VHH binders against q9y6x5. Designs and how they scored, part 401

Target 1, 379 residues: q9y6x5
Amino acid sequence: LPPKLLLVSFDGFRADYLKNYEFPHLQNFIKEGVLVEHVKNVFITKTFPNHYSIVTGLYEESHGIVANSMYDAVTKKHFSDSNDKDPFWWNEAVPIWVTNQLQENRSSAAAMWPGTDVPIHDTISSYFMNYNSSVSFEERLNNITMWLNNSNPPVTFATLYWEEPDASGHKYGPEDKENMSRVLKKIDDLIGDLVQRLKMLGLWENLNVIITSDHGMTQCSQDRLINLDSCIDHSYYTLIDLSPVAAILPKINRTEVYNKLKNCSPHMNVYLKEDIPNRFYYQHNDRIQPIILVADEGWTIVLNESSQKLGDHGYDNSLPSMHPFLAAHGPAFHKGYKHSTINIVDIYPMMCHILGLKPHPNNGTFGHTKCLLVDQWCI
Key: E = the ipSAE of ESMFold2; O = the ipSAE of OpenDDE; V2 = 0.75 times the mean of E and O plus 0.25 times the DockQ between their complexes.

## First folded at step 18 (VHH)

Design ia28 (framework vhh_7uia_1; at its last look DockQ between E and O 0.83; V2 from the best seeds 0.00; counts 0 for: pae E 2.03 > 2)
Fold by OpenDDE, look of step 18:
Structure ia28 (fold): chain B 379 residues (1-379), chain A 124 residues (1-124)
Amino acid sequence: as target 1 above (379 residues)
Amino acid sequence: QLQLVETGGGLVKPGGSLRLSCVVSGFTFSSYAMAWVRQAPGKELEWVSSITGSGGSTYYEDSVKGRFTISTDNAKNTLYLQMSSLKPEDTAVYYCARVQYVYHSGRWEPFDYWGQGTQVTVSS
């Protein structure tokens, strides 16, 4: 039988939640599999970009999903969570579910993973759910496992996405122990449901499962605000994305806009596009705007009319608070093995290996995950 | 015609044992994973145990691990559930089911065929 892989994402699951809260089901999952304690994600540390990096192995500048909100100056198109269906935005890369379908006589399935309900390179997942936040985890899980069991050609790659604990992290802040404890308990229960469902169906022993996330969450406060309106008139620029990384499209001379913003706050770095630090791998794409503002950890960029969150993400990808984790179980993985750190782009070549796919050119390093795999040599 | 017929239920004291049987007909038994499911009064259906078609893997709900054993006899087309150290909370109607998704009543269900069920009552 061909190898099968289920990739699961719990949005905004910060890595250190595993140290600060109890996860009986997830810990059992880890005990029987592998854990990567920290996954360094890509800059910016937002949902759409990082989920696409997981499935392409590319930095944001390369796969073209550079934010949750984007603007293309040539076509005048806009991208947002409510306007994400145009293949134009996704076609700069080939996600693994497309590769999976094109290289072999096999199918892919998806439950609301970003980009899976869009034809990319004229190929859409064989089975997918249109994104709907109202659909329960149970229903998503039921569909995914149904497709894994009943499809012809067989589904060999599947994705499952859930919006928590991100939504709650935004609402309560990650430092709210009472509320976040409740939320994370529910997440652990969902993991329990996942494992139980797979056992119920007799899939558990033969299915590779990866549980991961796209980013963490940092605590925000009303005392840590950067008001752009205090530094520059809003008529001088168009805001493409706001916080914690603002994308600025100047309506006047770029240098003038830059000069008005460069000293706006000691808690915000202002970059011209060509001066964006190389370590971010966030420069070589036309969808990156001429000026970006990067707030320090825990600071929020606001306008006078902006709403406030108690938690947020999107900050420097070197910050531990932005890092998710990765756990995995299945015939491809060791049992009871823990690893310190990988890069989020390393997941793609690993998944390709597990599935027997030839990977597209990517920024991942297969060597970083070798110790997780039973068929690889590890020192 | 496909049929699943459960037997072996009954009244037993706490700490006692029962062995349930499910005789299958109408399909190749070894081609499907099989499951035991139970329903207690006033409660939802609860998965108890599964076994793969090959018999190579067995799985259990946490509450029954170490107490229940699922097995098959392919020659007899029979699924078994050996229950030991029974507790009052194990009281339920026990069903054997074939693991196969089927579209029913507007949703996909993981079991396409069920037996009539057998009553298990654990009481002092």
Scores: ipSAE 0.840, ipTM 0.948, lowest interface PAE 0.5, mean pLDDT 95
Fold by ESMFold2, look of step 18:
Structure ia28 (fold): chain B 379 residues (1-379), chain A 124 residues (1-124)
Amino acid sequence: as target 1 above (379 residues)
Amino acid sequence: QLQLVETGGGLVKPGGSLRLSCVVSGFTFSSYAMAWVRQAPGKELEWVSSITGSGGSTYYEDSVKGRFTISTDNAKNTLYLQMSSLKPEDTAVYYCARVQYVYHSGRWEPFDYWGQGTQVTVSS
């Protein structure tokens, strides 16, 4: 029988939540499987880019989803959370569900993972749900398990996406122990429901399950605002994305815009595209704008207005507050093994190995994940 | 045709034992996971235990672990639930069910065929 994999993301699950809160169900999952304590994600540390990096093994400059808000000057196309279905944006890479379902006698299923309701290279997930944040976790889980249990050809790769704790992290901030404890308890209960459903269906012993996330969350404050309107007339540029990484398309001389911005705040780094640090791997794509502004952790870039968020993400990917975790269980994985760190792009070649797929060229390193796998020698 | 027939229910004192049987016909028994599901008076259906079609793995709801044992006899196409150390809260109708999704009343449900149920009553 072909190997099967379920990839689950709980959006905005900061790695240190595991140490600071109680997760009886997730801890049982980890005890019988593996944990990676910190996953170093890709810059910018936003939802769409990092979810696509997981399933392509590519840095953002290479897969083309470089932010949650993008603009293409040649085609005049816009991308946003509410306008994300044009395949134009997604076609610079091949996600794993496309590769999987092109194999003989295999299909893929998806419950709202970013991109799975888009026909990427004229190929959409074999079974999928259109994105709708109002659909409960239970309904998403029921559809995924129905597809895993009933489909012909069999579903061998499935994805499941949930918006928490990201939504609550933005609303309350990660330092709000009372509200975040309540939110994280609900998430642990959902993980318990997931495991119980797989056991009830008899799927647990033969299904590989990865539970991970795209990024963490940092505390914001009304005391930590950067007001762009105080530094530059808004008429001099087009704002493509605002905070915490602003994407600036100059309407006047680029050097003049840069000079007006470079001293705007000591809590913001201003980069010409060619000067973006090499460690970000965030330079070689036309969708990356000529000037970016990178706020320091916990600072918010605004246009002469207050911020409604108490938590945010998108900051420098070296920050531990931006890092998620990864846990996994199944026949491919060791039992009771903990690993310190991997890169988020390493997840893709590991998943390809588990599924017996030839990976596309990517930025991941299979050797970084060998210690998680029962069929590999650990270095 | 496809049939699931439960037997073995009855009245038992606390601490007692019963063995439930479910005789299956009309499908390849080893190709499906099978479950026991119970319903206490006035309560919702509750999953009790499942076994894989191969018989290689068994799973239990937390409150019955260590007291109940699910098993199969493939030669007889029979599913069993051995219940011991029975408690009053185990009082319910116990159903044998086949694990397969079916569309019913506007949603997918994880069990497509059910037995008639057998009553288990635990009383002092």
Scores: ipSAE 0.614, ipTM 0.886, lowest interface PAE 2.0, mean pLDDT 94
ESMFold2 (binder alone), look of step 18: mean pLDDT 80; pTM 0.800

Design ia29 (framework vhh_7uia_1; at its last look DockQ between E and O 0.90; V2 from the best seeds 0.00; counts 0 for: pae E 2.4 > 2)
Fold by OpenDDE, look of step 18:
Structure ia29 (fold): chain B 379 residues (1-379), chain A 124 residues (1-124)
Amino acid sequence: as target 1 above (379 residues)
Amino acid sequence: QLQLVETGGGLVKPGGSLRLSCVVSGFTFSSYAMAWVRQAPGKELEWVSSISGSGGSTYYEDSVKGRFTISTDNAKNTLYLQMSSLKPEDTAVYYCARVQYVYHSGKWEPFDYWGQGTQVTVSS
């Protein structure tokens, strides 16, 4: 039988939650598999960009999903969570579910993973659910396991996405121990449900499962605000994305806009596009706007009309608070092995290896995950 | 015609043992994973145990681990559940089911065929 892989994402699951809260089900999962304690994600540390990096192995500048909100100046198109269905935005890369279907006589399945309900390179997942936040985890899990079990050609790659603990992190802030404890308990229970379902169906021993996330969450406060309206008139620019990384499209001379913003706050770095630090790998795409503002950890960029969140993400990807984790179980993985750190783009070549796929050119390093795999040499 | 028939249920004292059997007919037994499911009065259906078609993998709900053993005899087309150290909370109707998704009443169900069930009662 061909190898099978289920990729699961719990949005906004900060890595250190594992140290600060109890996860009986997840810990059992880890005990029988592997754990990567920290996954360094891509800049910016947002949902759409990082989920696409996981499945392409590319930095954001390369796969073209550079934010949750984007603008293309040539086509005048906009991208947002409510407007994400145009293949134009996704076609700068080939996600693994497309590769899986095109390289082999196999099928892919998806339960609401970003981009899976869009034809990319004229290929859409063989099985997928349209995104609907109201659909329960149980229903998503039922569909994904149904497809894994009953499909012809067989589903060999599947994705499962869940919106928590991100939504709650935004609402309560990651430092709210009472509320976040409740939320994370529910997440652990869902992991329990997942494992139980796979055991119930007799899939557990033969299915590779990866549980990961796209980013963490940092605590925000009303005492840590950067008001752009205090620095520049809003008529001088168009805001494409706001916080904690603002994308600025000047309506006047770029230099003038830059000069008005560069000293706006000691807690915000202002970059011309060409001056964005190389370590971000966030320069070489036309969808990146001429000026980028990057708030310090825990600071929020606001306009006078902006709403406040108690938690947020999107900050510097070197910050531990932005990092998710990765756990995995299955025939491809060791048991009881822990690893300190990988890059989020490293997941793609690993998944390709597990599935026997030839990876597209990517920014991942297969060597970083070799120690997780039973068929690889690890020194 | 496909059929599953459970036997072996009964009344037993706490700490006692029972062995349930499920005789299968109408399909290749080894081609499907099989499961035991139970339903206690006033409670939802609860998965108890599964075994792969090859018999190489067995799985258990946490509450029955170490106490229950699922097995198959392919020559007899029979699924077994050996229950030991029984507790009052194990009281339920036990069903054997074939693991195969089927679309029913607007929903995908993981089991396409069930037996009639056998009553297990654990009481002092």
Scores: ipSAE 0.786, ipTM 0.928, lowest interface PAE 0.6, mean pLDDT 95
Fold by ESMFold2, look of step 18:
Structure ia29 (fold): chain B 379 residues (1-379), chain A 124 residues (1-124)
Amino acid sequence: as target 1 above (379 residues)
Amino acid sequence: QLQLVETGGGLVKPGGSLRLSCVVSGFTFSSYAMAWVRQAPGKELEWVSSISGSGGSTYYEDSVKGRFTISTDNAKNTLYLQMSSLKPEDTAVYYCARVQYVYHSGKWEPFDYWGQGTQVTVSS
């Protein structure tokens, strides 16, 4: 029987939620498996980029999904939440489900993971759902388990994506204990439903399951706004993305735009593309604009005097508030092991190892995750 | 002929025990996970327990853990549910079912064949 892996993301699940809220179902999952307390994600700490980094092992500059909103100057193409289907955007990398289903006697299934409804290198997940946020977790789970149970060739790699707690984190902010307790309890119940479904179907013993996330969430405030219109006339640039990492395409001399922005706020760093810190690995792609503005944690870049946002992400990936967690259970993983930190790009080579796949060139380090795996010497 | 036939139901007092049997024919028994599912009067179907096709892994719904034991006898093509410490809330019709997704009525359901059911009644 080929090894099988289910990769699950609960969007916007900040690592320290595990310490600050009750998760009886998730804690039982962890108790019988492994926990990585912090996953250092990639900059910018946004949804599309980080989900693609998980499945490619690449930094954003290398896989080409550099933000949730993008512009490619060479082709004049735009990418957004509502315009994400053009394979052009995704084709700079090969995600693991493509590699998996090209192997003999294997297929891949997907329930809403970013990119799985796109034919990347003319290859779309063998079984997939078109993205639709109104489809319930139960229906997504039922389709995934049906595909794991019923498919020939067998589904050996499956993905499952859920929009919470990200949506509620934006709405309430992570410091709203009352609302976030309610939201996170619902998430824990969904994890309980997932585990119960796998047990009911007899799949639990031989299926490897990773539960992770793409990023965390930080508190925003009306007291922490950066108004770009106060510093520069909108006519001097094209805005590709706004907050908390603004992507600025100058319409006038680039140095003049930079000079108008550099003193705009002490709570915002302004980078010419060539001056973006090397630790971000966020420079070598044409989709990264000539100037980026990086707000300090909890600060919001706006074009007006207000913001409706109470929580946000996208900030510096060194911030603990931006870090998700990773938990895993299954025959490949130790039982009751806790690990402090890995990089999000390390997940890809680990998954390739579990599935017996040859990884494409990537930025991950298999050695960082060896201690999670029963078949590896951990020293 | 694919058949699942439950026996062993009956009336018991709280704290009592029963063993349910499900005799299977018409397929390779060890190739499928098998389940017990129950339906209390006026309630929806509720998963109770499953056993892997290999027989090596058993799973239980939380309310029955420690009280119920699922097992198989491959020589007799029989699935069992040993029920102990029975409570009035365990009163239901108990079905054995084969774990295999089937499409019907516009959705995929996880059990393709069901027995006729056997009544378990727990009352003073």
Scores: ipSAE 0.553, ipTM 0.867, lowest interface PAE 2.4, mean pLDDT 93
ESMFold2 (binder alone), look of step 18: mean pLDDT 81; pTM 0.801

Design ia3 (framework vhh_7uia_1; at its last look DockQ between E and O 0.88; V2 from the best seeds 0.00; counts 0 for: pae E 2.4 > 2)
Fold by OpenDDE, look of step 18:
Order: sequence, then C-alpha cells, then structure tokens
Structure ia3 (fold): chain B 379 residues (1-379), chain A 124 residues (1-124)
Amino acid sequence: as target 1 above (379 residues)
Amino acid sequence: QLQLVETGGGLVKPGGSLRLSCVVSGFTFSSYAMAWVRQAPGKELEWVSSISGSGGSTYYEDSVKGRFTISTDNAKNTLYLQMSSLKPEDTAVYYCARVQYIYHSGRWEPFDYWGQGTQVTVSS
C-alpha cells in the first residue's frame, strides 16, 4: 500500500504551550511518535504565508503569499482572507497536494487548509471542503477520514485545518491562563477525537499523521501602541497590511514617506524594501510593498480607528513566542523521539520523502528531519 | 444478503467476564475492518474496539484497555470481544459493525452494517 500522510494544523499553537499546560492526548500522541519542540516559521509569521510554506517548502518571497493581505500593483488585485480564491496569488509555487496528484495515480484531500479550495496550476485537490469557520472539527475530521478510506484513486495526502487556539489567543491574549487553559483543553480533546477516530477506523498504525501549527502568539497591550497617524498623514500612503508588520504603499515620494516613518517609534523598525534584512528572506517579490514597518514583540501598530487585540502574531520569526511545534506519528516516524528545532520549510521535503514524491525546488533541508524518520540514518 | 449476528451477552457480576461473538455473512470478512460499539441507556453510541481486516492491528477505547480483547476467526467468519474485569459502567447493548463509510441521512457514517446487538448487564 502506498504511504499515506495526514497533515493537521491548529492555528496559532505556540510551542511553549506544551510546557505550560497539560495535554494528555497530545502527550500520548508524542509518546508514541516524535516531537519537534520548536519550529522556526517564516517571516512574516502570519497564517496564509506560513501554511503555504509548510506545503511548498518555500520562503514567502518565493511562493508569493507574503501576507494575509496583499496588493499587486501591476494587476491592481487585492488578496485577503475574504478574497483568496484567485489562482493568481497561489500559482508562484506548487503545493504538495498538487504534486501528489500529478506524479502518481493518487488523490489528495483537504479540510479547509489555506489554498486547497483554489485551482493551482489548473489542479485542485481531488477532495476538499470550501472554507467555512462554522463547520465543526468533527465534520471536518469525518470527511477527511472518509476520503482516506473510500477514495479511488486512493487519497494518500490529506490536510486538516482548525482555527484554534489562534482566535482565542487574539481575544484573550496568550497570558490569560484561565481562558487559554480552557481553550487548550478543548484542543487536546480534539486531538483525542482525532486519534480515537483513526483507531476506530483501523487507520492508526498505517497512517502517518503530523500535527503542527503555523505560528505562535504574543501578548499585546493598550500600553504598547504605535499610532502611525501621529507620524504621517494617511493621505500620503496606502496601507496594504497593518500590524505587526505594516506594508506601506506611498502615494508621494517614497523617501519622504520613509523619512516621516523612520523615527515614528523606538519600538518599530522601518525598512525600505531593498534594506529588509536578508535573514527574513522577504525581499525578492513584487508583492512586497516599497516600505515595511516591523513592530517589536508585543507592540501593535494602529491607526486612530483601529481595533485592539490582546494577542497577535506576525512578528520577527526568530522570536520564540512566534514558534509553533511539530508532532508526528506513523510508520515513517520513530517512537519516543524528541528533537529541538527545525525550520518550517523543512517539513516539505520530509513529507515528500514519506510519500515517495519528487520535491520541487525548495528552501527546506531534508537532513534536518532525518532523525525523525525510521528509514534514515541518524547519528 | 449481508448479516451480522451478535451473541454472548448476559448478566454478570462486577469483575466477571463475558465473550461476545459476531457471526458475519454475505461478504469477505478479512477485507474489512470490524468494530464493536456500545450504547448505554440514555447515552450516545460509544466506540469500544476495532480490528483491522488482516487482524494485525487492534485498537481500544481507553476505558476498556487491558480488560477487553478483540479478535477474529476468519475460518468461522466470526468477530469476538473478550471482556474481563467488567464494571457496572460497561452495561450497554453491544453491536458489531463493519467499518465502511456510507452516506446516510445527510452525512457520512463510518459503519455501513450493524448487528441487532446483544445486551450486557453488569450488576451486583
């Protein structure tokens, strides 16, 4: 039988939640599999970009999903969570579910993973759910496992996405122990449901499962605000994305806009596009705007009319608060093995290996995950 | 005609043992995973145990691990559930079911065929 892989994402699951809260089901999952304690994600540390990096192995500048909100100056198109269906935005890369379908006589399935309900390179997942936040985890899980069991050609790759604990992290802040404890308990219960469902169906021993996330969450405060309106008139620029990384499209001379912003706050770095630090791998794409503002951890960029969140993400990808984790179980993985750190782009070549796929050119390093895999040599 | 017929239920004292049987007909037994499911009065259906078609993999709900054993005899087309150290909370109607998704009443269900069930009562 061909190898099968289920990739699960719990949005905004910060890595250190595993140290600060109890996860009986997830810990059991880890005990029987592997854990990567920290996954360094890509800059910016937002949902759409990082989920696409997981499935392409590319930095944001390479796969072209550079934010949750984007603007293309040539076509005048806009991208947002409510306007994400145009293949134009996704076609700069080939996600693994497309590769999976094109290389072999096999199918892919998806439950609301970003980009899976869009034809990319004229190929859409064989089975997918249109994104709807109102659909329960149970229903998503039921469909995914149904497709894994009943499809012809067989589904060999599947994705499952859930919006928590991100939404709650935004609402309560990650430091709200009472509320976040409740939320994370629910997440652990969902993991329990997942495992139980797979056992119920007789899939558990033969299915590779990866549980991961796209980013963490940092605590925000009303005392840590950067008001752009205090530094520059809004008529001088168009805001493409706001916080904690603002994308600025100048309406006047770029240098003038830059000069008005460069000293706006000691808690915000201002970069011309060509001066963006190389370590971010966030420069070589036309969808990156001429000026970006990067707030320090826990600071929020606001306009006078902006709403406030108690938690946020999107900050420097070197910050531990932005890092998710990765756990995995299945025939391809060791049991009871823990690893310190990988890069989020390393997941792609690993998944390709597990599925027997030839990977597209990517930024991942297969060597970083070898110790997780039973068929690889590890010192 | 496909049929699943459960037997072996009954009244037993706490700490006692029972062995349930499910005789299958009308399909290749080894081609499907099989499951035991139970329903207690006033409660939802609860998955108890599953076994792969090959019989190589067995799975249990946490509450029955170490106490229940699922097995098959392919020659007899029979699924078994050996229950030991029974508890009052194990009281339920036990069903054997074939693991196969079927579309029913607007949703996909993981079991397409069920037996009539057998009553298990654990009481002092």
Scores: ipSAE 0.744, ipTM 0.917, lowest interface PAE 0.7, mean pLDDT 95
Fold by ESMFold2, look of step 18:
Structure ia3 (fold): chain B 379 residues (1-379), chain A 124 residues (1-124)
Amino acid sequence: as target 1 above (379 residues)
Amino acid sequence: QLQLVETGGGLVKPGGSLRLSCVVSGFTFSSYAMAWVRQAPGKELEWVSSISGSGGSTYYEDSVKGRFTISTDNAKNTLYLQMSSLKPEDTAVYYCARVQYIYHSGRWEPFDYWGQGTQVTVSS
């Protein structure tokens, strides 16, 4: 009987929330499993790119989901949070649920992980929910556990996605202790509900569970705005994405647009595509625009208006504020082990190992996660 | 024909003990997780304890941990709940249930078969 894995994401869960707020349920989960204190995510530190990096093991330039808002100049196609179901965008990689369910006598299930309601390489998750943010965590959990308990062929890989604490982090900012304490307490209660449901169903000892996130959250301020309209007229470019990494498609000579932007603010780096730092691994895809603008931590790029967000993410992936955590429990994992850091792309080859799958070519390093696993020698 | 029959309920003083039994028939007992679920007067159903089909893994909700013990006897097709250090708030009808999702009234529910219940009353 093949090993089973449930992958759970709480969007926007900054790694240091675990130290700065109380999580009795999550801490119990960690105590009987493993913790990776900081996961180094991929640049851009946004939701769609990082969730796809987790399940493909690829940098954004390689899997093709390079931002939450994208434009393909050849096909004239647009991608956004409200326009994300065209397989064209997703087909540059093979996510783990596709590989898993193509194995004999295996199924995959999904409760709203980005991409799971899209037929990628003509294959959609065997059981899935269409994305709908109004569906409660309890209903998502009930469907996932029903599929894990009750499917033939058995579900061996399942995913579950929840929008918090990201939504509240944007609304209140990570420094709002009163509101974030309330939000994070609710998330800890949801983790308690998840564990209790698995125990009630008799699944707890034999199901591997990963709880992780895609990115963190940084405090924003009305004192830290970069006004693009003060530097360049709208008619000179097409804006593909705005903040904190703006994606600029010039309508006039590219050098002229670059020169208008390069001295716009000391709190923003302006890159021609070929000059994007190599450490970002964010260059070799046609969906990456000719010019990107990267705001400093806590700065917001605006078009001559105020921002209503008090927290944001998408910044340089070297920033600790952008890093999520990873916790895991189950027969594949040690008990009571804490690890300092892994790369987010390392999660994919680890998951493939747990499931007995041959990983597709990827940017992860299985060796970085060996210390988490009971069947591996940790050196 | 699937059947679950609870026995062993009764009146007991605080601090006392009871052993509930659930005799099952009509399915391979060791292939399913089994649960005890209770309902106090005027309250919602509350999960109490579960045991894996193999009998190797046991689980308890927090308020009963350390006081209640779930077990099985596969030769007798019987599920047990040993209850000790009973408190007035343990007063409820106790049901045994089979863990298997069933579609009911537009939703998947985690227990497909239930016993008729046995009353446990903890009172002076």
Scores: ipSAE 0.576, ipTM 0.875, lowest interface PAE 2.4, mean pLDDT 93
ESMFold2 (binder alone), look of step 18: mean pLDDT 81; pTM 0.810

